# VH-VL binders against q8rxn5r50to198, part 1

Every score and structure here is a prediction.

Target 1, 149 residues: q8rxn5r50to198
Amino acid sequence: GKIFFISQTGTAKALAQRLHELCASNDIAFDIVDPHSYEPEDLPKETLVLFIASTWDGGKPPKNGEFLVNWLGESAEDFRVGSLLLSDCKFAVFGVGSRAYGESYNAVAKELSSRMIGLGGLEMIPVGEGDVDDGELDRAFQDWCDGVI
Structure headers, positions and changes below count from the first letter of each chain, unless a header shows other numbers; Kabat numbers aren't used for antibody chains.
F, E and O are the ipSAE of ESMFold2-Fast, ESMFold2 and OpenDDE, as the mean of both directions, binder to target and target to binder. V2 is 0.75 times the mean of E and O plus 0.25 times the DockQ between their complexes.
[cut] stands for letters that were removed.

## First folded at step 1 (VH-VL; framework fv_burosumab)

Design B01
Fold by ESMFold2-Fast, scan of step 1:
Structure B01 (fold): chain C 149 residues (1-149), chain A 123 residues (1-123), chain B 106 residues (1-106)
Amino acid sequence: as target 1 above (149 residues)
Amino acid sequence: QVQLVQSGAEVKKPGASVKVSCKASGYTFTSYYMHWVRQAPGQGLEWMGIINPSGGSTSNAQKFQGRVTMTRDTSTSTVYMELSSLRSEDTAVYYCARGYYDFWSGYSAFDIWGQGTMVTVSS
Amino acid sequence: AIQLTQSPSSLSASVGDRVTITCRASQGISSALVWYQQKPGKAPKLLIYDASSLESGVPSRFSGSGSGTDFTLTISSLQPEDFATYYCQQFNSYPTFGPGTKVDIK
């Protein structure tokens, strides 16, 4: 499987490393992947992907995830691709955001989930939502990890 | 081998409905779109619509909007096309066809076709 | 909707002849064009996809060319089993078909 982190500051990347360690302790091997170095066209080859995604100003993804998120949006609306492109892919998403952004709170994670579902992906667990400002990020993340593993 | 087998010929009165079935075998049923295409006697091919067998979502040609309903049963790998309010001009052979999409090259085609079902609408 | 026209609507040819059928789209469709062969009483059979790619199992005497709005299907040396109706189809948007070209024996 693959764990994708969408973050330029390191918070989502640190959580991805923590998730990787938790999976390894349960004898499950994952690769941690930066979407910037990944070809989105290879996504249909994946059977299991986990996303840890932060949301920046205006509900936009960090630059390392921008191309992947936009590609998924275009693919989900292409009639030739339809809802079958990712039919063999199981996935889950954890969002890292701040409620101070209002309606943009974890918008990238929610968008990822919606587009993956639109392309036929099977969502294993509802989108997890962490808030960097409320002191509960670690608890929210652990609860989501327990649901994935 | 990949096959699409359709139900037998139907004769209907104007105003009636007809439901044609298409049973898939030899591949993963939910991995390919299914299309419906018809052909009136001596005429060309006309696209009617498309169904995603995985989620059941459909999109139909404007001409048939409100009269055509496409459904599927994943337990039997079967797609159905129901056409209501039949008119004499609906007399045609109705085909199901598998939509093939090659993501890498970006092309689509109907690579496998059912044998066709003749629907005759007469008084 | 994208409209397709074919020319000629019908032709008569002899075994060994070179046959050319043209398909024109009402707007640009890149290479998103497919050719089918249909024999009387049978379902259409895929011949060529992506304008010029030959489907597996189709004889090499069939070839396709073109892009944008103008496309051609060529049969380099007509065989007895090639007498049929040929249809073009686009998939750059929701599918539409050309009216067909009937190839009859001379």
Scores: ipSAE 0.000, ipTM 0.516, lowest interface PAE 15.2, mean pLDDT 84

Design B02
Fold by ESMFold2-Fast, scan of step 1:
Structure B02 (fold): chain C 149 residues (1-149), chain A 123 residues (1-123), chain B 106 residues (1-106)
Amino acid sequence: as target 1 above (149 residues)
Amino acid sequence: QVQLVQSGAEVKKPGASVKVSCKASGYTFTSYYMHWVRQAPGQGLEWMGIINPSGGSTSNAQKFQGRVTMTRDTSTSTVYMELSSLRSEDTAVYYCARDRYYDSSGYWAFDIWGQGTMVTVSS
Amino acid sequence: AIQLTQSPSSLSASVGDRVTITCRASQGISSALVWYQQKPGKAPKLLIYDASSLESGVPSRFSGSGSGTDFTLTISSLQPEDFATYYCQQFNSYPTFGPGTKVDIK
């Protein structure tokens, strides 16, 4: 399985590393993947994918996730691929954001979930939502990890 | 007490649409996925799709692609399933069913079910 | 889509009997199998998830086993309230159900 981090300030990347360590301590092997070096066309070959995604300026993904997020949006709008494209892919998403941004709060994580589901992906647990400003990010993340591991 | 209460029986003409509601109580509505499953008279169970009540995201079975729409209203803790272009073969009891509480892995197992809504499609 | 078959399609048994129902998947599904009980006119009831995990509140006479493609539901000592139709369901991909096994009184 793969853990994708979409990160601007390094928070999502640090959480991905922590998740990887938690999984390894429980004898579960995952690869940490930077989406900028991943070919999105290979996503249909994956059977288990975890996303830890920051939302940046205007509800957009950080640069390292732009290509993957845009590919998912384009594929979802292409009537020729339909909802079966990612039917063999199980996934879960944890968002890193701030409630101070209102409607943009964890918009990338929510979009990832919606697009993955729309293309046939199977969401294992609800989108986790972390807020960098509320002092509870670590607890929200641990609760999500407990659902995934 | 955890409970799902569905809307009453419907009789529709071929080509019409039907919208079934499912009101949740006794738990945090946005913390559990909701599924829709139907059962034609005397037949087995058929999965239709799933909705995440928190974000509103959905996934539907290929057979219902383009005909089924699932929505929710968090203010009333209610999920809806709308099926369009009804055919006589859509005559069935329609159930909403909650995903089981997470146990470290996210099983798609349906632990709480609504009582069912009979939808009859006839000319 | 992953297809599930159940065997037998129906059986007759007496109170106190050991009953075994099988479910076979068209491809490997690991332990991603769930069992339900349904009585006439009622919604299904969850019995077992993840092939062998007993749902809270379900009597211990129910047990599940299996992995990959072959799964079994066992009722160790059938009770009057156990006469029902039993369905398996997989979640290794989009959910599909088996055709059901009806357990009737002998």
Scores: ipSAE 0.000, ipTM 0.497, lowest interface PAE 16.8, mean pLDDT 85

Design B06
Fold by ESMFold2-Fast, scan of step 1:
Structure B06 (fold): chain C 149 residues (1-149), chain A 123 residues (1-123), chain B 106 residues (1-106)
Amino acid sequence: as target 1 above (149 residues)
Amino acid sequence: QVQLVQSGAEVKKPGASVKVSCKASGYTFTSYYMHWVRQAPGQGLEWMGIINPSGGSTSNAQKFQGRVTMTRDTSTSTVYMELSSLRSEDTAVYYCARDKWGYSGYDRAFDIWGQGTMVTVSS
Amino acid sequence: AIQLTQSPSSLSASVGDRVTITCRASQGISSALVWYQQKPGKAPKLLIYDASSLESGVPSRFSGSGSGTDFTLTISSLQPEDFATYYCQQFNSYPTFGPGTKVDIK
């Protein structure tokens, strides 16, 4: 499996490392992947993908996830193979954001979820939402991890 | 060398079923979608459907829904197209074709074609 | 379903001629148009994808252009091996093909 982190400041990356350790302790092999170094056209080869995604100003993805998120958007609008592209892929998404941004709260995580579903991916659990400002980020993340593992 | 090799010609009676095979070699079978396209004698090309060789999911043209079944066997790198309730209008050369979308990028095209399988439906 | 039409249905040309074939879509398909060459008794061969991208190994005398609904395949200097039927195909939705343009010897 693969754990993708979409992060500029390191919060999502740190959570990805924690998830990787939890998976390893349960004998589940995952690779931590920076989307910037990943070829999105390889995504249909994956059978299990986990995303931990921060949302940047204006509801935009951090730079390291920009290409992947845009590629998924373009592919989701491809009528030809939309429902088949990721039909072999199970996935889950955890968002890192702040409720203070209103409609932009975890916008990238929500976009990833909707696009993966649109391309035939099977969402294992609902999008997890962590708020960096409420002091409960670690609890929200642990609850999401319990649903994935 | 990348190639798709199809099964031999078939002669069938109306109402029968035919199952055409397409064996892939020279590339990672599960990394590319496969399509089926047919061509009646002297006519143009007609798309029938697509299969994802990795998971086996399929989508068929509306005209063939209910009569076409596409499957694959990953151990032999082979896709199959079965057409049931055959009619004289189903007489055609049937091609498998690899979708360029995938390993070589996400450009869309049929970049590798099988040699074709002639299916003749006659009484 | 997206319908494609090709013009002309057939043409006769001499070696060295510039040949132009047009494909029109019933609705906008961006650049999602592909051109194939088919010789009698053979499977089609990919020539051009994404409206204007030349497939590896295809001679440079072949070129494609267009976007939206109007597309063109050009053979700048027709060779003996180019006498064939040419098909356009769209990939903006489930694939559909044009009826083909037959290029014969004059």
Scores: ipSAE 0.006, ipTM 0.545, lowest interface PAE 12.6, mean pLDDT 86

Design B07
Fold by ESMFold2-Fast, scan of step 1:
Structure B07 (fold): chain C 149 residues (1-149), chain A 123 residues (1-123), chain B 106 residues (1-106)
Amino acid sequence: as target 1 above (149 residues)
Amino acid sequence: QVQLVQSGAEVKKPGASVKVSCKASGYTFTSYYMHWVRQAPGQGLEWMGIINPSGGSTSNAQKFQGRVTMTRDTSTSTVYMELSSLRSEDTAVYYCARGPRYYYGSGRYFDYWGQGTMVTVSS
Amino acid sequence: AIQLTQSPSSLSASVGDRVTITCRASQGISSALVWYQQKPGKAPKLLIYDASSLESGVPSRFSGSGSGTDFTLTISSLQPEDFATYYCQQFNSYPTFGPGTKVDIK
C-alpha cells in the first residue's frame, strides 16, 4: 500500500509518519510517498492508497500535491478512462485544515475523495476532517486510523 | 494459450432477456478489461460496454444504458452480458473481447476475441 | 461520440495489387487507432495497433500510418487470404468503429 502526504507546513507529513508506525505495529507494510516524486499514471495499479492532505490558501493543495490533484481532475474528464481507471483501488482520505478558513475547510481532502470515487475507487471510510485549531486534531486522526486499520 | 469461449446461440422473443457468457483462460483473468461488441447480420461492429473483472465496475455505451448489465465471476474466470427488453434490432452476433487496463499504454485494443454468440430475436 | 468513416466502402482487387484503405475521425485522436480484419463467420482479428504497430504474427505486407484525423491501412501485395472486411477503431474515447471496407475478388 501507499500513504501519500500533501503538506506545506509538515502537519500532514507528520501524520503520515504516525499512520505508517501504526500500520507497522500491526505488521502492515506501507510506503510513505511524496506525490511530487510519484508518477500519477502508476496510480491505477495500486490496490490500496491512503491520503493525508492539507488544505491552505484559498482551498488549494500544497505544491507537492498540485500535479496529482490536477491529474485526477483531468482523468475524471477523460471519457477514455472514465469510471474504471481506479476500480481496483481501495482508498481513504484524511484532511488537515482549519475551520477558520471558512468555505475552504478541508477542500483538498474532499476534492481528492470525490475524484477518486468518480474514477471508480472504493472509499473504505468517509473523509476524515481534522482541524488544527480545535485541539481535537489527534483524536480525529486516531478515529480515522481506527476505521482504516 | 489465451482463449475466450462463449456460450451457444440463443433464440428469444421480443421483450425477453438474454444472458451471454464468456469464459477466459490462459492468462490472469483480473489483469485485463473485458469489452462486449455486437454485429448485426451484414452490418458493422458496435461497442456495448466494458467491465473490470477485478472489481466488477462497468461502463456501458449510452445506447444500451438501462438495458445492458455486465457482471463477472472470478472463481470461474467468466464474464456475462445480459441484455433485457429485447427487440428485433438486437438480432446480432455478440462478442467478448479482451482489452488492456488503462495503466498499460500499449493500445492493443482487442487482441483476443471470443468466437461470438448469435442471438436471434423473433416472434 | 467520435465518428469514424472509411473509404472506399468496398473495392474489387486482384492478387498482387496494392490496396489502400482510409479511415477519418471526426476529431483528433492522436495515434489511438487500430485496424482489424474480419472474414465471413469469424471474429475480427487485430492487425495494427497504435496506428502503425504491426501485431505479432501478422504478415509484413500489412502496414498502417497516420495520426490525428487521417489514417491509412495498406496491403502492399494482396494475397488470396486477404479478401475480407477491414475495420478501423479508435480508443481515444469510448471505442467506436468505422463502417468497414470490403475487399472483394475482381
Scores: ipSAE 0.006, ipTM 0.598, lowest interface PAE 9.5, mean pLDDT 87

Design B08
Fold by ESMFold2-Fast, scan of step 1:
Structure B08 (fold): chain C 149 residues (1-149), chain A 122 residues (1-122), chain B 106 residues (1-106)
Amino acid sequence: as target 1 above (149 residues)
Amino acid sequence: QVQLVQSGAEVKKPGASVKVSCKASGYTFTSYYMHWVRQAPGQGLEWMGIINPSGGSTSNAQKFQGRVTMTRDTSTSTVYMELSSLRSEDTAVYYCARERGYDWSKPYFDYWGQGTMVTVSS
Amino acid sequence: AIQLTQSPSSLSASVGDRVTITCRASQGISSALVWYQQKPGKAPKLLIYDASSLESGVPSRFSGSGSGTDFTLTISSLQPEDFATYYCQQFNSYPTFGPGTKVDIK
């Protein structure tokens, strides 16, 4: 499996490393992947992917996730691709954001989930939502990890 | 030095197909997305679609769905755009254009081919 | 689809003049706007990216500004080689181009 981090300040990347360690301790092998270096066209070959995604200014993804997020959006709306492109892919998403941004709160994580479902992916658990400003981020992340592992 | 060199002008009859080539040099061919953009005489620029030279995957504008096919040959660093069922309104200059920064997906174009005039006449 | 409009459609100016061209988007595109110059019979040439960043090798008399829906390209002192049509393009979604502004020398 793969753990993708979409990160501007390093928070999502640090959480991805923590998730990787938790998986390894349960004998589950994952690769931590920077989407910037990943070919989105290879996504249909994946059977298990986990996303840890922060939301940047204006509800947009950090630079390292732009291409993947945009590719998913275009593929989900392209009738030639079909709704079963990712039917072999199980996935889960954890968002890192701030409730102070209102409608943009974890917008990237929610977009990823919606697009993956639209392309036939199987969501293992509901989108996890962490708030960097409420002092509960670590607890929210741990609860999400318990659902994934 | 980046260079995109396109095939020569074509004259086709309505209903025919045309295949335009674009040969890249001066950079790693598989590291940058390539787009096709056309311009009818006296008109503006119109985006047609995108190809990933590495994997060969494509996405095209809805207006051209079913008529346009984009392919590539990595051994010759060449992309191709084939347009079928040609109509008089397909008369245009066709450009290949390289997307800057393939991995962070900002689809704007830092290098363009010289253009290929395709004329559709009876 | 995001539609772009440009104003004016054409203009005539003298060498040394300050020329301003505007581009308006049908919805917010942040700073995801590019300007190209196209001379007759030639391919377009990148001038400005990310609304205000000058492309390497482009003369400093060219500048871009704006964000959201309203964008401007300025040529501070028009030169004879600036005869061309100028196009804006957005990349906040799949690419779309403005209709172009033709700049003629008086």
Scores: ipSAE 0.000, ipTM 0.509, lowest interface PAE 15.5, mean pLDDT 85

Design B09 (at its last look DockQ between E and O 0.38; V2 from the best seeds 0.00; counts 0 for: pae E 5.4 > 2)
Fold by OpenDDE, look of step 2:
Structure B09 (fold): chain C 149 residues (1-149), chain A 123 residues (1-123), chain B 106 residues (1-106)
Amino acid sequence: as target 1 above (149 residues)
Amino acid sequence: QVQLVQSGAEVKKPGASVKVSCKASGYTFTSYYMHWVRQAPGQGLEWMGIINPSGGSTSNAQKFQGRVTMTRDTSTSTVYMELSSLRSEDTAVYYCARGLYSGWLPRYYFDYWGQGTMVTVSS
Amino acid sequence: AIQLTQSPSSLSASVGDRVTITCRASQGISSALVWYQQKPGKAPKLLIYDASSLESGVPSRFSGSGSGTDFTLTISSLQPEDFATYYCQQFNSYPTFGPGTKVDIK
């Protein structure tokens, strides 16, 4: 499996590391991947994908995840892309955001989920949402991890 | 060379089930989608469903939902299609057909076909 | 579901004739159309993909054209082995087939 971290300030990356350790402790092997160095066209080859995704200015993805998120969006809207493209891929998404963004709160996480589903991916559990400002980020993340692992 | 070899003709009573097999050879079995298409005597072609390379996911035409089950056996490179609650109108030649790719994208059209399996449903 | 129609349903032609078969989609499918040839007792054979691309091994007398909703299969000079039924099929969504066009000997 792959753990993708879409991170601007490092929070999502840190959570991804924590998730990776949790998986390892349960004898589940994952690769932590910076999407910036990942070829999106390899995504259909993945059977298990976990996204830890922060939302940045204006509801946009951080720079390291921009290409992947855009690729998913374009692919999902492309009629030439089959609805079974990601049929072998189970996935889950956890969002790291701030309610200060208003309507854009965890927009990237929500978009990732929507696009993955549109391409035939199987969502394991609903999108987890963490707010960096409410002091409950750790709890929210733990709850999400408990649902995934 | 790519070959798809299907099981032999079947005669069934209404209400029964039929399971048709399609053995693939000459290519990487786990890399391609497989489809099932049927053709009633003297009629056109009708798509039934698709099964992904791993066999973990299928999608059926709405007409057959609840009655058709597609499976794959990687160890034998064989795809199966089971149709239940058979009716006289299910009398047809059933084809397995390999789905193609365009680059890395799956395409819902077919380059190789099995020889077909005649299924006759009559009381 | 996307519906396909074909015209004509059948035609009679002679060897050497130019034959044209049309396929129409109920909605736009860009170039997501293929053509098959089927002879009695045999499985269909892929002729054209992506509306106009000739499948490997298919004679050059076969050609496909069109985009959007209207498509055409052309046999420039009909040969004895070309008498068969021809089907269009769209793959813009899960497959649907045209009703077929039977090409008979005049």
Scores: ipSAE 0.026, ipTM 0.659, lowest interface PAE 4.6, mean pLDDT 93
Fold by ESMFold2-Fast, scan of step 1:
Structure B09 (fold): chain C 149 residues (1-149), chain A 123 residues (1-123), chain B 106 residues (1-106)
Amino acid sequence: as target 1 above (149 residues)
Amino acid sequence: QVQLVQSGAEVKKPGASVKVSCKASGYTFTSYYMHWVRQAPGQGLEWMGIINPSGGSTSNAQKFQGRVTMTRDTSTSTVYMELSSLRSEDTAVYYCARGLYSGWLPRYYFDYWGQGTMVTVSS
Amino acid sequence: AIQLTQSPSSLSASVGDRVTITCRASQGISSALVWYQQKPGKAPKLLIYDASSLESGVPSRFSGSGSGTDFTLTISSLQPEDFATYYCQQFNSYPTFGPGTKVDIK
């Protein structure tokens, strides 16, 4: 499996490392992947993908995730691959955001989930939504991890 | 040698359902999309839909939405097309046909075809 | 939906003749067009893809040309085994087929 982190301040990357350690302690092998160094055209080869994604003000993904997020958006609109491309891919998404952003709250995580479903992926559990400002981020993340593992 | 072998002819009454099979051999079954195309007697070809055999996801032509179901069995390298609520105008030869790729991107034209299954709908 | 028309709808020809069949699309499809040959009681066989590329194993007497909306299939010297119906198909959108051109023996 692969854990993708989309991170600007390091929070999502730190959570990806924590998830990797939790999985390893349960004898589950995952690779932590920076989407910037990943070829999105290889995504159809994956059978299990976990995303931990930050959202900036304005609903924008961090730079390391821009190419992947944009590629998924374009692919979801392409008649040749939409609903078919990721049919063998199970996935789950955890968002790292802030409610102070209003309607943009965890927009990147929600967009990733929507695009992955649109491309035929199977969502294992609903999008997890973490808020860096509410003192509940670790609890939300642990709840999401318990659903995935 | 790539081969697609379909099930035999069917005769059905209006309102019934028919399920046609297509067994693939000679290639990696999950590496290519499979399409279904039909041809009414003396008429042209009509695309019905597509299945990804790897995970089983499908996309059907709007005309057949709600009536066609495509499935696969990876253990037997077989795809199935089930058409329900049959009408006389569904009388046709039904073909499975293998799609192609250009790199990672599917191309919606067909290099190998099954021999065809005649489905006759009459009262 | 992209509509395809073919002309002529049928033709009669002799062995050795040069045969041309035209396919027209209702909107531009670039070079996203293929040609199939279908004999009575048989499934279609791919002849030409990407408007002009000859499929492996297909005799060199078959050729395709065109782009945009107008396309042509040519058989330079008709053989007995070439008497069949020929269909064009576009793949620039969800697949649609032309109505076919039947090539009969004179």
Scores: ipSAE 0.538, ipTM 0.830, lowest interface PAE 1.9, mean pLDDT 92
Fold by ESMFold2, look of step 2:
Structure B09 (fold): chain C 149 residues (1-149), chain A 123 residues (1-123), chain B 106 residues (1-106)
Amino acid sequence: as target 1 above (149 residues)
Amino acid sequence: QVQLVQSGAEVKKPGASVKVSCKASGYTFTSYYMHWVRQAPGQGLEWMGIINPSGGSTSNAQKFQGRVTMTRDTSTSTVYMELSSLRSEDTAVYYCARGLYSGWLPRYYFDYWGQGTMVTVSS
Amino acid sequence: AIQLTQSPSSLSASVGDRVTITCRASQGISSALVWYQQKPGKAPKLLIYDASSLESGVPSRFSGSGSGTDFTLTISSLQPEDFATYYCQQFNSYPTFGPGTKVDIK
């Protein structure tokens, strides 16, 4: 399995490390992956993928995840791809956002889930919606982790 | 040593259904996409659709939407194509064809073909 | 949809002849074109992919060229086993096939 963190300030990365430790304690092996160094064309080979993604700068992905998110969007428009590409891949997404962003609240996580589903991925649980400003981020994350594990 | 072996010829009446099988050997069945292509007598080739044999997801040509169902059985390395509501213009040889491996994406052209299954629709 | 035409529709040739078949696409397809050979009662066989790349096990007398809208298949010295129908197929979009070119014995 792979845990991808899409993070600007390190919050999503720290949550990814917590998830990795939790998976390890349940005897579930995962690699933590910075998508900056990941080749998106390897994604169809993955059978289990977890994303922890923050929303940045007007609803845009942080820089380290920009290529992967763009690749998923462009793949949805490629006739070679459609719902066939990720049909072997189970996934889950947890978003790190702020309700202060209004309509952009967790936009990256929601887009990522939509793209993965459109490419055939099997969503394990609904998108987890974390809010860095409401004091409930850790509880929302733990609830999401419990659903994944 | 890739081989695709299809089920035998079928004669059907209009309105019936036909199910053609294609058994794969000589490669990892779930790692390659499978396509179906048909050829009416004395005519050219027509692509019908694609199946991902690993998860079973399919995409069908618009012309066949609602009439074609593709499935597979990974335990026997076999894909199936079922065409319903048959009519005389469905008389054709039906081929399964393996898509070329392109790293991470199917390419929509075919390196290995089954021997073909003649389906004749007549009253 | 991208339509393909082939020229000629049929030809007669002798062993040893040079044979050239053309395929034209209704819009640009870059190099996303393949050629198949089909003998009566048999499935098509892939000869050329990406317009000019020879499939493994295909004799070097076969070659492909072209890009954009105009493509050719050439058999430099026709052999007895080359009498067949040849189809082009594009994969720049969902697959479509040319109508075929039948190569017969003179």
Scores: ipSAE 0.066, ipTM 0.647, lowest interface PAE 5.4, mean pLDDT 88
ESMFold2 (binder alone), look of step 2: mean pLDDT 92; pTM 0.939

Design B11
Fold by ESMFold2-Fast, scan of step 1:
Structure B11 (fold): chain C 149 residues (1-149), chain A 124 residues (1-124), chain B 106 residues (1-106)
Amino acid sequence: as target 1 above (149 residues)
Amino acid sequence: QVQLVQSGAEVKKPGASVKVSCKASGYTFTSYYMHWVRQAPGQGLEWMGIINPSGGSTSNAQKFQGRVTMTRDTSTSTVYMELSSLRSEDTAVYYCARGRTVYVGSTRYTFDYWGQGTMVTVSS
Amino acid sequence: AIQLTQSPSSLSASVGDRVTITCRASQGISSALVWYQQKPGKAPKLLIYDASSLESGVPSRFSGSGSGTDFTLTISSLQPEDFATYYCQQFNSYPTFGPGTKVDIK
């Protein structure tokens, strides 16, 4: 499987590394992937994908995730793609946001979930929502990890 | 209405330190980055650094690393810029400026509101 | 560091004139350019962001264009309150400013 980090400040990337270590300790192999270096057209070949996505300043994705998020949006609205493109893909999304910096709390994580579902992906658990400013980020992340593993 | 109000003019000797304040009002203080920009008399604008008022993290221009310190006080919605080891070349008007919360990339470096400026004169 | 140059360094114009100011970056910055107006003794004021987006409250006679390395600020019909120095600024990396263009009355 793959763990994608969409990160402006490095928080989502650090959480992706922590998730990778937790999965490895449970004998589950994942690759940590920067979406900027990933070809979105290969996404239908994936069977298990985890996203850790930050949302900052205005509710838009960080640059390293922008192309993937836009591709998913366009594919979801293209009638030729259909609702079965990602039917073999199980996924889950954890959002890293801040009510202090963005207009839309965890908007990127919620958009990713919605687009993946629209293309036939199977959401394993509801979107996890973390706030870097409330002191509860670690608890929210651990609760989400427990649901995925 | 957004306002940034800075402390008054300062006159310092070479080798001294100066600490300029900038009090924000009319918006949620922790939702916008704050920057410091200076302008020597008759010259252009020079960026000094950025502070995140929420967590207090800072990043400063290389030219000022080691002698500029930026801090904030969330209870008073105030940012501070302290410049040490002053030289005559540091004579300038110092501005605080709010960074816009545009999400993608470094758009936080778009300065939509500015303080009135604080004149710092360094003379022997 | 990305360097910005502006031309002309100064110009003299009359009310009603069309004024054009250019800004060039030492490397490609996409549309990551901002224009400010500064009047003597005052702080700069944001005019244009993202190369061509007019800031709310700024008169429509101001417009910006360009991408990559070459950018232009245009004032379609100069008014008395427009006599000022204009600065470009990039945000494709840590911010740098152009040297400014002074628009003076003839």
Scores: ipSAE 0.000, ipTM 0.490, lowest interface PAE 17.4, mean pLDDT 84

